# VH-VL binders against Large ribosomal subunit protein uL10m (mRpL10), part 29

Target 1, 224 residues: Large ribosomal subunit protein uL10m (mRpL10), of Drosophila melanogaster (Fruit fly) (q9vpl3)
Amino acid sequence: RGKINIQRPKAPHYERARVVAVTQPKYPELPKAKSCFKTRAERTQQQQENPYNEIIAREVRNWLDHSRLVAFFHLSSITADDIFRVRVQLHKQNLHLKSYGSKIIEQAVKNTRYEAIVPLFHSNHCIVFSPDPEKTAALLRIVRRVPQMVLLGGIVEETMLSRNQLVAYAQMPGLHAVQAQLVQTLSQAPGHLIQQLQAHQNSFVQVLDVHAKNQMNEETPKST
Short names: E, the ipSAE of ESMFold2; O, the ipSAE of OpenDDE; V2, 0.75 times the mean of E and O plus 0.25 times the DockQ between their complexes.

## First folded at step 3 (VH-VL)

Design u14 (from i31 with light chain D33E; framework fv_imvotamab_arm2)
Fold by ESMFold2-Fast, scan of step 3:
Structure u14 (fold): chain C 224 residues (1-224), chain A 118 residues (1-118), chain B 112 residues (1-112)
Amino acid sequence: as target 1 above (224 residues)
Amino acid sequence: EVQLVQSGAEVKKPGESLKISCKGSGYSFTNYWIGWVRQMPGKGLEWMGIIYPSDSYTRYSPSFQGQVTISADKSITTAYLQWSSLKASDTAMYYCARHYGDLSFDYWGQGTLVTVSS
Amino acid sequence: DIVMTQTPLSSPVTLGQPASISCRSSQSLVHSEGDTYLSWLQQRPGQPPRLLIYEISNRFSGVPDRFSGSGAGTDFTLKISRVEAEDVGVYYCMQATEYPWTFGGGTKVEIK
C-alpha cells in the first residue's frame, strides 16, 4: 500500500490550469498556423475521413476475436525475401503472420479486453494468428529457424500466456485433454504477462541497475 | 472457393421498396468487408458503401448516404442493400464485392439488375 | 473527392500487340503509411469486375503475367504486354486512399 503514492493523484490539476489561464494573456492566432499546418482536431478529422486506418483496425480486432491462437513476436531487421518465405511456411499451417503499426493496434484494442497487449507493440513487432491452437507446436518449430523473430508470449483459448508457458503448451502435441489442462494451469492475468514482457525488454537496464546498486551499497568496503 | 452469390433481377415501379442480397461462401464471412457498387446502364462504377459483418459497422459514400441501407446477417453469411422508396434513377446493375484492406475489392458477385420504370 | 481520370476512353488493339492505360488522380494517392491504395479492375462484357492489380503493381492471384501496373503519386499505368482475345473489356482504376472511394471512368479495350 505504501508503494502507491496517493497524495499526488489528489492534486486538482484543473485548479492549477485555471490559475495559469488567469495570469497569462492569450496570444492572437499565429498567422502561419492556419496555412502551414493543421490543428490537432483537423488532423484527427482528416484521419477519420480515411477509411483504410479504420478498416485495418477492425480487421485486427476481428483477427483477435476469432483466433484461438495468437502469438506475439519482437521482429528484428529482416529482408523482404526472408519474411515472405516465413509467411509462406506459416500459411501452409494455417498460421497468419501480420504486421501492424502500433497506432493501428491501439485503435483496434482500445476499450476491449485486449487493451493490456498495447505495451507489446511499442517495439518492432509482428503477430501470428490461427483458428487452431494445436498449431502452436508447428509455429514454434518454424520460427526457431528465424532468429529475427523472438517469441514474447501469446493468447491460447482466450488465456494470456508468457513465452515459457506457450512453449510448455506446445510440448505435448495431440493430447487435447492434457493441452487444455496445461492452459488452465499456466493461465495468468494480462498484467502479469505484460510485466514479464516489459522485463525482457528492459533486462539489460535492470541488470545494470542491480549491478551498480550492489557495487555501491553491498560491495563497497565498510570503512578503511 | 470464395463465392458471392447475389439475388435475381428485379423490376419495380417508383415508390416501391426493395431489398437485394449477397451471400458469401468459401471464406470467413466476418473477416472481410462487403461493399456495394452501382453501375448505371452504359456507365462506369460507383462505390456506394461498405459493411463490416462482424459488428455491422457501415460506411457510405456521401452520394448514397440516406438513399440506401446496407446491412448484414452473419448467421446466414448474407449482406443486403435496401431502398425504402425506389426512383427511376436507381435503374442499374448492383454488385457486391468482398474487400480486404490492402487487396481492394478482390471477389465480386455476379450482379443484380434493378429496373425501375412506370 | 479525388477525381480519377483515365486515358484513353477506348483502345482498339491488334491481337498480340501491347496496350497501355493511364490513370491520373487529382491528388496524391500516397497514404500516411507510405502505401498507395491504387488498384485496377477488368470487366469483360456481361461479367462482373475482376481484380487485376492492387497497390499499384501487385498482381492478384490468378492474374496472367502479361498484366503489369506501375506509377507513383498521381500518375499510374496498366500495361498488357500482349493482348489476347479474352482481354476485351473495360478497365477501371480505383483509389481507396481517401473517402469516398472513387473509380476512373473506364477504358474500353477492343480488338481491331
Scores: ipSAE 0.006, ipTM 0.496, lowest interface PAE 9.2, mean pLDDT 77

Design u15 (from i31 with heavy chain L103Y; framework fv_imvotamab_arm2)
Fold by ESMFold2-Fast, scan of step 3:
Structure u15 (fold): chain C 224 residues (1-224), chain A 118 residues (1-118), chain B 112 residues (1-112)
Amino acid sequence: as target 1 above (224 residues)
Amino acid sequence: EVQLVQSGAEVKKPGESLKISCKGSGYSFTNYWIGWVRQMPGKGLEWMGIIYPSDSYTRYSPSFQGQVTISADKSITTAYLQWSSLKASDTAMYYCARHYGDYSFDYWGQGTLVTVSS
Amino acid sequence: DIVMTQTPLSSPVTLGQPASISCRSSQSLVHSDGDTYLSWLQQRPGQPPRLLIYEISNRFSGVPDRFSGSGAGTDFTLKISRVEAEDVGVYYCMQATEYPWTFGGGTKVEIK
């Protein structure tokens, strides 16, 4: 037959429906409940309304909101014993390894600042959370010895970083070291600037100390 | 700018306790491992162990497990190596060195000479 | 433990001539992650060790380009293309593929 009509979608479907109807038993059938006419889309939506998934999605959001370090990994086949050993090593560093289904991740981050992470979870994955961003170096040292875990990227101090950026972050000096370097640089210049800054700070401290003592003398002389 | 400064030479008798130090500066002390390496007179290098200062997690060479204790105080950016009871065989130069992943031991202290004799 | 064997034990060289040091491991240094954690250290007389090369062939910061590393698996080489007076010292290979981490016995480079 030459009756294929792409512009009219119901034509092929109608022919199929007619054949099926003719071949059905001639015996009376019981009336069907209205729910039997639910569309496939309605059934899919009903599955997505699972309350358990929403509870776990809220847990994921809570971890994201309370962690200053979040690292995303692709996870290859790994034994329960091996992942347990990795989890123990990570726990010693206040690093928490979690696994969640991709649908739960999508539900958790939809319409939030974390939405950009969704593409990372199209396959097997796991996430490491920590409240301490200084643990980034420890994290990378531990996972370097776990070939089944491949770093994809992360979030540090609410900033999304690629794998290379996260590795570079782990090698950066901390705030104290950066401040020490700045002080050393200033001390290499003629002492004029540093001495001037120190004099102003010392004068301010002295004024505060005198004011505090005068206040104590007026209000109460309580001291050892 | 990265610098590890070790404590001065020590002369001890067998049975005495000792604690030597390694002070880090010019980098984020908590982001790098600190390792200890022994060099006996006229001999090569031996790895003793490492510590991660942020939480004091340690890993020892089996040859040194139970013989020494490695510790760190991140508030003063200092790592320590200690013996409860020294032996004459502990006479050696002891180095601390910073370690991070692929770089191996990248920066080294100047060394602390420990001499144990009766 | 992984045993690291260095040859030669001593290498006297004339200034400006090349020097070559070999390091052989008792088993493959290829880690399960695919990387090889083999490094080379230099120790000058009376000085602490200094990192020269990490991961077989990568020069550490400040290391002159006359130093080069090569090798794979169990057989590694450190080459100095033109030996200078400051290069006198003992050179060590080190593996960090498996605990315990181990060093080679050292190769003494001397000017003759």
Scores: ipSAE 0.000, ipTM 0.417, lowest interface PAE 16.4, mean pLDDT 75

Design u16 (from i31 with heavy chain D102E; framework fv_imvotamab_arm2)
Fold by ESMFold2-Fast, scan of step 3:
Structure u16 (fold): chain C 224 residues (1-224), chain A 118 residues (1-118), chain B 112 residues (1-112)
Amino acid sequence: as target 1 above (224 residues)
Amino acid sequence: EVQLVQSGAEVKKPGESLKISCKGSGYSFTNYWIGWVRQMPGKGLEWMGIIYPSDSYTRYSPSFQGQVTISADKSITTAYLQWSSLKASDTAMYYCARHYGELSFDYWGQGTLVTVSS
Amino acid sequence: DIVMTQTPLSSPVTLGQPASISCRSSQSLVHSDGDTYLSWLQQRPGQPPRLLIYEISNRFSGVPDRFSGSGAGTDFTLKISRVEAEDVGVYYCMQATEYPWTFGGGTKVEIK
C-alpha cells in the first residue's frame, strides 16, 4: 500500500515552468527545485496549514492517545498482498497496523509527550496500535514471521520501552512482574531513550541485511 | 460488519431547515473521518466536506462552505449534515462515507433522498 | 481545482467481453512523496457507490480480480477483464491528491 500523499509544491505557477525545464528526459531531478523554496521553519508552518496534513495528524494523535500498546517497526520492501495478510492476522488480535509519513508523525507528536519518537521515522516505518497491552506477546509472535518488519521499540501503558524491554514485557508472567518492569523505565530521560531507540534502528538495518542474506543462501554447516 | 446507516427520505419546502444523520457501527467511530457526498438527480458525485468525530474538526469543499454544516456526536456514533434554509437546488441524494488515510472512501451509507419543492 | 475527465460517457458491452474506462486529470496526480491518490468507485443502479480500486491499482477488500487499475501522471484506466451482469452501473474516478477532492463525470457500463 502506498503512503498518504500530504505534501504539495509551494509555488505552483513558478514551479510549473521549472518542472518542465528540469524534467527533460535526460534530467528528471525535480527535488532540486525545492532548494529555491522557503526556510525550514516556513516550510513546517505551511505544511501544518495544509488541511490534509492536519487531517492525518489528528488521526495519528488519536491513535496514540487511545492505545495502551504502540509498537514501532522498520518496514522493508513488502508487497501489498503480503502486508494485507499481515494486517488481517494482526486485526484478529485487535492489533492495528498503520503507516504514516515522517512529516505527519512529527506534526502529530509535536509538543506532546511522544515527541521523542520522531527519529524512528526518518526511513520506511510502520506502527501497530492496540487498546490491549496483553496482546504484546501475540504481536511479537506474528511479526517474527514477517522478516520485512523489524521491531524498534514501543509504548506500553504510556511508558517508552526499547526493543529488549518490550520483548521482556511480553514474557512477564503476571501483573506484579509487569509493574516492576515498567517502574524501571519510568525514570529514563528522553535523550537517553532517543539514543537507545537509534541504536535499535541501526541494529535493524544490520539484522535485516543478515536475515536477507541467510534467506537467499541455503543453510551452511558450522565451520571449524 | 462496518455499517453506515442514514436517516430516511425527506420532503421539504424552500426556506425550511433540515438535519439528516449517518450512524456508524462495527468500527471505532472516533478513529475515522465521515464525509458527505451529493448526487443530484441523474448527475455525478460531488464531495461536500468531512468531519473527524474525535474532535469535531471539519473541512468543506469551497462550493459548499457556508451552505451546509457538518457535525457529529461521538456518544451516539452519529454524523450530521444540516441546512439552515433549503433551496430547490438542494434536491439530491446525499451519501455519507467513511474515510481514512490512503483510501478515498471505503464504506458508504445507503443514502438519504432530499426533495425540496413548493 | 483538478478536473477529472472520463471517457467514454457510456460503454455498452457484451457479457464476458472486456470493458475499459479512461480517466484524465487536468494536472498530475503525483505528489512530491511519489504517491498517486486516484481511486475508482462503482455505483450499481439504485445503490450507493462502492470502492473498487485505490491508489491507481490496489483492489479493495472483496473486489473481484477481474477489476484492475493502471496509469500514471494524468492518464488512468479501469479495466474489467470479463464483464458480468452485476457489473452494470456507473463508474467514477476520484482524486484525493489535491484539495478539494474531485470526481470524474462517470461512465455508464451497460449490457448490449
Scores: ipSAE 0.009, ipTM 0.495, lowest interface PAE 9.6, mean pLDDT 76

Design u17 (from u1 with heavy chain L103Y, light chain H31Y; framework fv_imvotamab_arm2)
Fold by ESMFold2-Fast, scan of step 3:
Parts: C-alpha cells; sequence; structure tokens
Structure u17 (fold): chain C 224 residues (1-224), chain A 118 residues (1-118), chain B 112 residues (1-112)
C-alpha cells in the first residue's frame, strides 16, 4: 500500500556512482580481511549448531526404507511452477516427489544397502517415493506427459529394476501377487539399471535380499 | 496393530532421577523416529526431542537440551526419556509418538503422568 | 523458533454445524524439498493426541471425511463440516518444517 514519490524523486547525487561501484564484482584475489573467512573453530561451531543435514539424511533413509516403490529420474530444465503442478498430480496418487542435494543423498545411503544408487545423482535429479508399488502405472502415465523428467530406473519390493524392467512391471495385471512374481522373475534375469551401476547390480540385489530377511524378523510389513 | 505402550505413572520428589519407557510393537521399530512431547497440566503440547532408533541419533528442543536424555534399545523395541534430577516444574503428562516422512506424529502412546512434589 | 498461533481459543458449536480453526505460522512452512510439514492433531478429554491431517490437507488413516485441511505458506485452516459429539476436544496444529518442532496453543471445540 505504500506509494513512491514520483512527482518529486530525490536526485541520486554522486552516491549513485559509489553504489554502482559497490554492486560490481570487485572481490580481492587473496583473503585480505579476516571477516571474509571463518576460522576452523568458527566453521566447526557453525556446523555443530546446524545439524539439519543429518536430520534430512535420516528422513531420506526413512523414505527409502518405507517405500515399496522408488523411482529415479533425471530432471531437465523445468520451472518451479511446472514441477509444483507435477508434484500435485503425483501426490493425488500417493506418489511423493522429493529433491535432495547429492551430498545429502550420499550421507543418507552411506554404509547402507542403498549405497549403489549414488552414481544416479551426479546431475539434476529427483526421486518419487510411494508405499504402494501398484502405483507404478499411474506414475509412468503422469511422467509420460512431463518430458523434462527422464526415468532412470527404480526399486520395487526392494529389488533394483532398470527402466525397461520398471515399465514391464507397470504393464502387469493389477493383482499384487502376480506383480510380485514378475519382480522376482525380472530380478533373476540379467538386467542393468544404468551402465554406471551394471557392475554393482548383483551386489545391490544381494544386499536387498539380506535386508528383506531382516525386515521379516522385525514383524512390521508395510501396509499396501 | 501399531502400538506404543508407555510405562506407568510416577510420583517423585525433587532431585530424584527417573527413566520412563515407550515400547513399540506392530511395526519396524528401527525405521521410525520416536519423539517425546510434554503436556503440563491444563496446558498445550511441547515437543521435547526425537531419536532415530536405528543409530540412536538424537535431536532436542533447545528448551529441553541438557534437561533430559532420550535413548533407545532396539533389541527390545523401547525408547526412553530420562531425568538425572527432577524439578517440581517437570510435573506433566509425557507422550511418546512415532514419526515418518510427511505423516508427522502418526501414532501416540497413552501417556505417562509424572508428578514431582515435595 | 517458528511460532504457531491458533484462533479461536475456544469454539462452542451446535451439533451438526460446521467448525473452523485457523493456524498461522510466524514463517513460511515450505521445506527445502518443496513439501509443507503442517499437521493437525485432535486430543479428546483424557486421551492422547491423535493425528487427523498431515501435509496440510491429507487425512490420516481412519479419519472421517468431515475433517478437511487447507492453506499454504503461513495460513492454514482445519474444518469440521458437521460437528459430532465425539469431536469434542482440543485441536492443535503442528509444524515440522524447522527445528524445534512447534505446536499451536490449541483450540477447544465444545458443544453449545
Amino acid sequence: as target 1 above (224 residues)
Amino acid sequence: EVQLVQSGAEVKKPGESLKISCKGSGYSFTRYWIGWVRQMPGKGLEWMGIIYPSDSYTRYSPSFQGQVTISADKSITTAYLQWSSLKASDTAMYYCARHYGDYSFDYWGQGTLVTVSS
Amino acid sequence: DIVMTQTPLSSPVTLGQPASISCRSSQSLVYSDGDTYLSWLQQRPGQPPRLLIYEISNRFSGVPDRFSGSGAGTDFTLKISRVEAEDVGVYYCMQATEYPWTFGGGTKVEIK
């Protein structure tokens, strides 16, 4: 509701030249002022007082642990408004689109069965999580209309699947047991998520098998 | 199905130590955060802190940091809230609740009433 | 700390009539992942809190469809379309966007 004084604007005076000079890049080559840098103690204290990265990393691990469907996407240039519209469409199907920095993802999966996914996040990326693997078909229908999102692969029922294997899974009849059998069949076949993970695919599947056995002993199967 | 069962009511004197428990069942205990929430008599809810049982990572509200200790024993699927020295101002109902992703605190324990008086 | 302000403090409602509760945060609740971690809890007399709504507008399992949530940024609303006797209690909004997690002061819904 404020108004500007357009009838009698103040002349900028020679202060304008000073302001323009200040806004132009003129940082020194070497750190000449201590205020430009923090000491090791100051950096350590700031990091200890801002542990949100550890909390976010554990949230990512929670999403991975509780999602029976995880899909990995390369994300091309897309506006914030467009990605928000996609997120809304996905959310209606209990599909949760998340974007995390690669460092946070690395922290989240370090020393876990998910460590093999790290190479997928070398460029712009996003991940879609869902507790319901039967939503894979709905996911692919929505994403098909978003050319900026390129499917790289995913994890279904704790099994790593390539793009083609995930597409095949989505085309199965709607019976959960039949889809589970397909996942087992696809995981037994020589498949590649992406070239970068080909060598680690069998190791990742073996880790998931051990984890699945441990999960059964925890007596808390996911609700579908 | 999913249940959080808390220990029984406690009556203590100022200066005494106390450890109350929250036992989870019907779900994978290590994959959910457990939080503690205080409700003083006739007042609202206050978040105290959380623990991730898988690796015992804890995060406290600044108001409660140094006042309480949150811990967990995943072998018996139990989380704990502990005071080294109780104060009369600690008199309250204490709830545990689990947390995951965007669900927030989805399941809550029945509460443990702690009364501290001389 | 993010301060959560609820209005009204109390809401006497005739059975079958709608009730509306407002929650305002001192800062935007949009998290860095694009989600808004705003939840609504119900506490009936003598009972522990119960999750009603998570992420602004999503009903938790078993929550009747007469409960709905809406809002964005800093302004949020919980609506009960047709208040029933079992809806008596205190309602809290909660944010988990920034530590420390904080609750609203509560709104008591009671029958006139």
Scores: ipSAE 0.000, ipTM 0.485, lowest interface PAE 11.6, mean pLDDT 76

Design u18 (from u2 with heavy chain Y100W, light chain Y99F; framework fv_imvotamab_arm2; also named b16; at its last look DockQ between E and O 0.23; V2 from the best seeds 0.00; counts 0 for: pae E 9.2 > 2)
Fold by ESMFold2-Fast, scan of step 7:
Structure u18 (fold): chain C 224 residues (1-224), chain A 118 residues (1-118), chain B 112 residues (1-112)
Amino acid sequence: as target 1 above (224 residues)
Amino acid sequence: EVQLVQSGAEVKKPGESLKISCKGSGYSFTKYWIGWVRQMPGKGLEWMGIIYPSDSYTRYSPSFQGQVTISADKSITTAYLQWSSLKASDTAMYYCARHWGDLSFDYWGQGTLVTVSS
Amino acid sequence: DIVMTQTPLSSPVTLGQPASISCRSSQSLVHSDGDTYLSWLQQRPGQPPRLLIYEISNRFSGVPDRFSGSGAGTDFTLKISRVEAEDVGVYYCMQATEFPWTFGGGTKVEIK
């Protein structure tokens, strides 16, 4: 058995963590022989025509249609137990963390107003959906304690927003009409906004990674 | 108020065709999947298939592929389950239910009893 | 196909006492998107099924707090903390992680 660290009280008990690890699901790997005979074009065609991918792409479309808040994150290496804990915390706030392959996202948003988000998913990523845009503040509060998740931007009330615009939206307590007005104002130039999201995400990731490492080394809260 | 209203009970002979309906109201029909579930007398639930009404994409359980056809008409917010040739083994209660995201089947129709006898 | 096995087949309980139903899947129910699509349905005599719990432990709108779900991977439990007369019926677990979507065989809850 391991010893519990009293200085890290929110970490799960050693025995409890081991039980969770033992029960972790494992997915079968694809047959190696068959994979060797597929060209890149054939793999792309197979993915587009795969019945499972077709359904999941429609589920992504469905989440977009039902969600008045969608937030896009870069996701660094994180343990299954840690991401599960984050997912549970988010779900209590009606925030739904999902991970999809880039090809599935591309298929889901192709020929829609949201096609411009595809470049955000060329690296490890995850998405948080919610039917309630008032939960944006709760989302940012929870994710602030998860250094592996870096906000890239999102969609609020069907309007594309940069990271800074989402943070501004979260900081606006008050009437929905006032928040809707801000969203409309911030969304006046969608093409420029998407370029800003793409151009600055690497710089933001680097700055946040350094900041997160410094916060961990100094044992101080990220928000301090 | 969300509701799914199914067509009335049917009594048929083997070999006859049948089309039963499921009308959605109180919600945006095209934003939800509609699934069909069979319950044979005294038995449990069996998933038959689903349809995404927005583009009429369908997916069937292997046990029901080729046995039934699922369709939808979004202009009248109605989904359908159809047989070209009924068999006595099709005798069952048929339910429609909607789903989206993680909610699974959240609202269910009242069911349509189909009796096939010779 | 993922096989869903429910135990017990029937659960006679006295009013106000707890009831527990187990559901075991033949393989993990964690979807590739990270979520676990395990739900619980209640079917009262002569009525259509009704959603109780979705994604393992989340109560659907209007479902009393005496119902709770728990579990992970392949082993899931539905608990009724204090059984009421209206809770009589058949309870089903369902997975939507992998096609074809499959149901457990059902557990009949009845008052003794």
Scores: ipSAE 0.379, ipTM 0.687, lowest interface PAE 3.2, mean pLDDT 80
Fold by ESMFold2, look of step 4:
Structure u18 (fold): chain C 224 residues (1-224), chain A 118 residues (1-118), chain B 112 residues (1-112)
Amino acid sequence: as target 1 above (224 residues)
Amino acid sequence: EVQLVQSGAEVKKPGESLKISCKGSGYSFTKYWIGWVRQMPGKGLEWMGIIYPSDSYTRYSPSFQGQVTISADKSITTAYLQWSSLKASDTAMYYCARHWGDLSFDYWGQGTLVTVSS
Amino acid sequence: DIVMTQTPLSSPVTLGQPASISCRSSQSLVHSDGDTYLSWLQQRPGQPPRLLIYEISNRFSGVPDRFSGSGAGTDFTLKISRVEAEDVGVYYCMQATEFPWTFGGGTKVEIK
């Protein structure tokens, strides 16, 4: 249906400018990797010579722009048959499971507020996109049975949420009204969100904190 | 409702210039690719190229590189296909189509018939 | 360029009977993201094309379930389980995995 104008909980133009100033675009070039591997700069050079990757990056940006729910997962070893079965289950709920190379993700989010997610894609990963933020509960229910997919966090209504915030969002009663109110409150009070993150740095799992602390031997509890 | 409305049929002579349009409505115009597809009389479909209106990034099929220009004006949500000098062989039906992130052409314009005859 | 080859070129069928259209690509259509961007389009006489199937087997909005897609890699099939009068037209496969994007030559479905 053509209700897209009602569903645009986007930051005002001035807030986009302020977000850019706070989230400075820092793309440090890493030291030369192992003899067989490539640095970020070398991947960028290959991108210039391979227009196919440029097009994929724009299509990833399309997914990010058209998805009101985006969830990021670390992907442990899983059989091709099992991941296919999960993809089919997700697709039935209008949840789209995708994997992309890190250089493509880096290019897709360049000069956006989402640049902070790039470190998540240096290892095995997958992303779930959906236009339907109410499908967050269905997503978590499906992946509960898939221990190989470890939730790292997500984006709801263009607001970045930590793993715990996304789980809390999915569990809220009165789904539509309460979930919309929570996302709006988080978006409306950036200083309040920053204060909570600063005060409870060790208590929250964030995209950047996940990069610093998340290790293969530290599995996030799936359920209690 | 997503809709692509193309400009009307054109009758031209060889050597004339032409710019046909494709106006998108009912969606966020700058967040989708717009592609152009040619259908020669009695023939199949040929992909001519695409444009991403947000930044005007454009890619052409090798068969059409240098033969046409694809452009967009995002302020009026309109994509264009233009020729600087038409040939009789340009006589065809031309479609615009929207491309979504799953890489499919999901909505198509009604077509613009271009006839080039001396 | 990926060449898309459709067979048959023409498929006259009896109303209510099945129809099957084949599409073969000159190389794998598996995209670097793990998905295959093979679509099927229908062009009824005098009309623009319309999307039937995307990503091999997914029906687009409003497409009847008598249309089904299948395949993998380089070999793809569109099936119409029971052909109706409204199904007359030309069917195209299309790949959007690599530039340039390419179409099959088309298969004309018509009633005997």
Scores: ipSAE 0.006, ipTM 0.524, lowest interface PAE 9.2, mean pLDDT 76
Fold by OpenDDE, look of step 4:
Structure u18 (fold): chain C 224 residues (1-224), chain A 118 residues (1-118), chain B 112 residues (1-112)
Amino acid sequence: as target 1 above (224 residues)
Amino acid sequence: EVQLVQSGAEVKKPGESLKISCKGSGYSFTKYWIGWVRQMPGKGLEWMGIIYPSDSYTRYSPSFQGQVTISADKSITTAYLQWSSLKASDTAMYYCARHWGDLSFDYWGQGTLVTVSS
Amino acid sequence: DIVMTQTPLSSPVTLGQPASISCRSSQSLVHSDGDTYLSWLQQRPGQPPRLLIYEISNRFSGVPDRFSGSGAGTDFTLKISRVEAEDVGVYYCMQATEFPWTFGGGTKVEIK
C-alpha cells in the first residue's frame, strides 16, 4: 500500500478535479488595497462606462494648461505601494503625479497643441505636472531611484522635449542662476576694462620715471 | 492678484428673475473652473455647480439642476448664476469660487446676498 | 452622492490649545487619477470661505503652519496646533473626487 505522500497528494482524477474546481468557494478576494492607480483593466473599464470622462478630460487639459513642466513616464511593473511612495516624494516638491486612461488623454488633447502626446499613452503610463519648470532636476532625481518609471519625454514652457532634451534641460543652471551669472559678468566687464586701460598708463609712467632717473644719474658729475 | 468680484446684494420678490455675476481678474479666466456655492442663512456650504469658461461646459448638483443656470462670458471674464423664477427659499449668500487644476476652490468671491421676500 | 460627515459640530477651544476636526466620507475619496481631492475650508464670521488645505494635507498659500491635514480613504482630520483668536469660524471639508461635489456640515470653532 504505497505511502500516501501527504505533502504532494496525487492529482485527483480529472473528473474529480473538475468538480472540486467548480465547488471551490470563491472567496471574495480581499479588496486588494486599491492601488492608487487603477489597474489597466480597471481604467479601461472605467473609460468605457464613466459618464464623467469628459470632466476628467477637461481636468487633464487644465493640468496641461497650468503646468510649465509636464513629464511623461512609462510604468513597468510598478506596485501600488511604490507608486504611492513616489507620489509622496514628488508631492513634497510640488510635483503632481497623475494617471489617466488613453481614451481620456485622447479626448483631453484632441484638437489642441498637445495632440502629439497621444502616442505616448498606449501603455501603462503616468504624468507628472508642475507649475515650476525649475523642478525638472528634482523630478529626475526622484524618478531615477524608481527604475519602474521610464521617462518618455515632456513639455517644458510649452515646448515638447524628448527624453534627452529634458535631461539636458535639467542639467542647465536655473534661469535665476544664469541671470545672476550674467549680471556678475556684466558688472565685472567695466572693471576689467578700466584695469586694462590703467595698466597701460601705469606702465608708461613707470617707463618715464625710469628714464628720468637715468637722465639724472648721467648729469650728476662724478665729483673727483 | 487673483480676484473674484461678485455683483452687489439683491432684494427680489418671489417669481422674479435674477442674474448675478462673478468677474475674474488677475489670471487666465478660461483655464480655471468657476463654481457656485450657496449658503443659506446660518447654514453650511452647498455646491451648486461649476463651469469651465473655455467651452462653457457645465456641471450641476442634482439639487440645483433645472433650478438655476450657470453661464460664462469669457470675453469679459465673467461667470453668471441666474434664476428664471425666484423662490423665498432661494434667500442665501451665493459665492463664486475659482477651481484650480488640483480640484480645489482656491479663490473666492466676496459673496452676493440674495434676499427673496414677499 | 458622497456624504461628508464632520465631527464635532462645535469645538470650543482655549486659546493656545490644539483643535482637531474630523471628516468622514461615505465612500473612498481616491479619484481615478490616483489622488484624493479632499479640501478644508475656513469661514470666518462675515467672510467668504478660505481654502486651508487641499488634497488632504497640502497647505494653501498663506495658510499658517499651525494648520495641518491628514487622513486617507474615508477618514480625514484637520488639526490646529495652537488655536488663535483669528481661527474662530466654521470649518468645512469638501470632496471633489466625484460629482456632485459635496461639503461637510461644518464645525464651529469657538474660543472658551
Scores: ipSAE 0.327, ipTM 0.691, lowest interface PAE 1.7, mean pLDDT 85
ESMFold2-Fast, scan of step 3: ipSAE 0.100; ipTM 0.596
ESMFold2 (binder alone), look of step 4: mean pLDDT 94; pTM 0.954

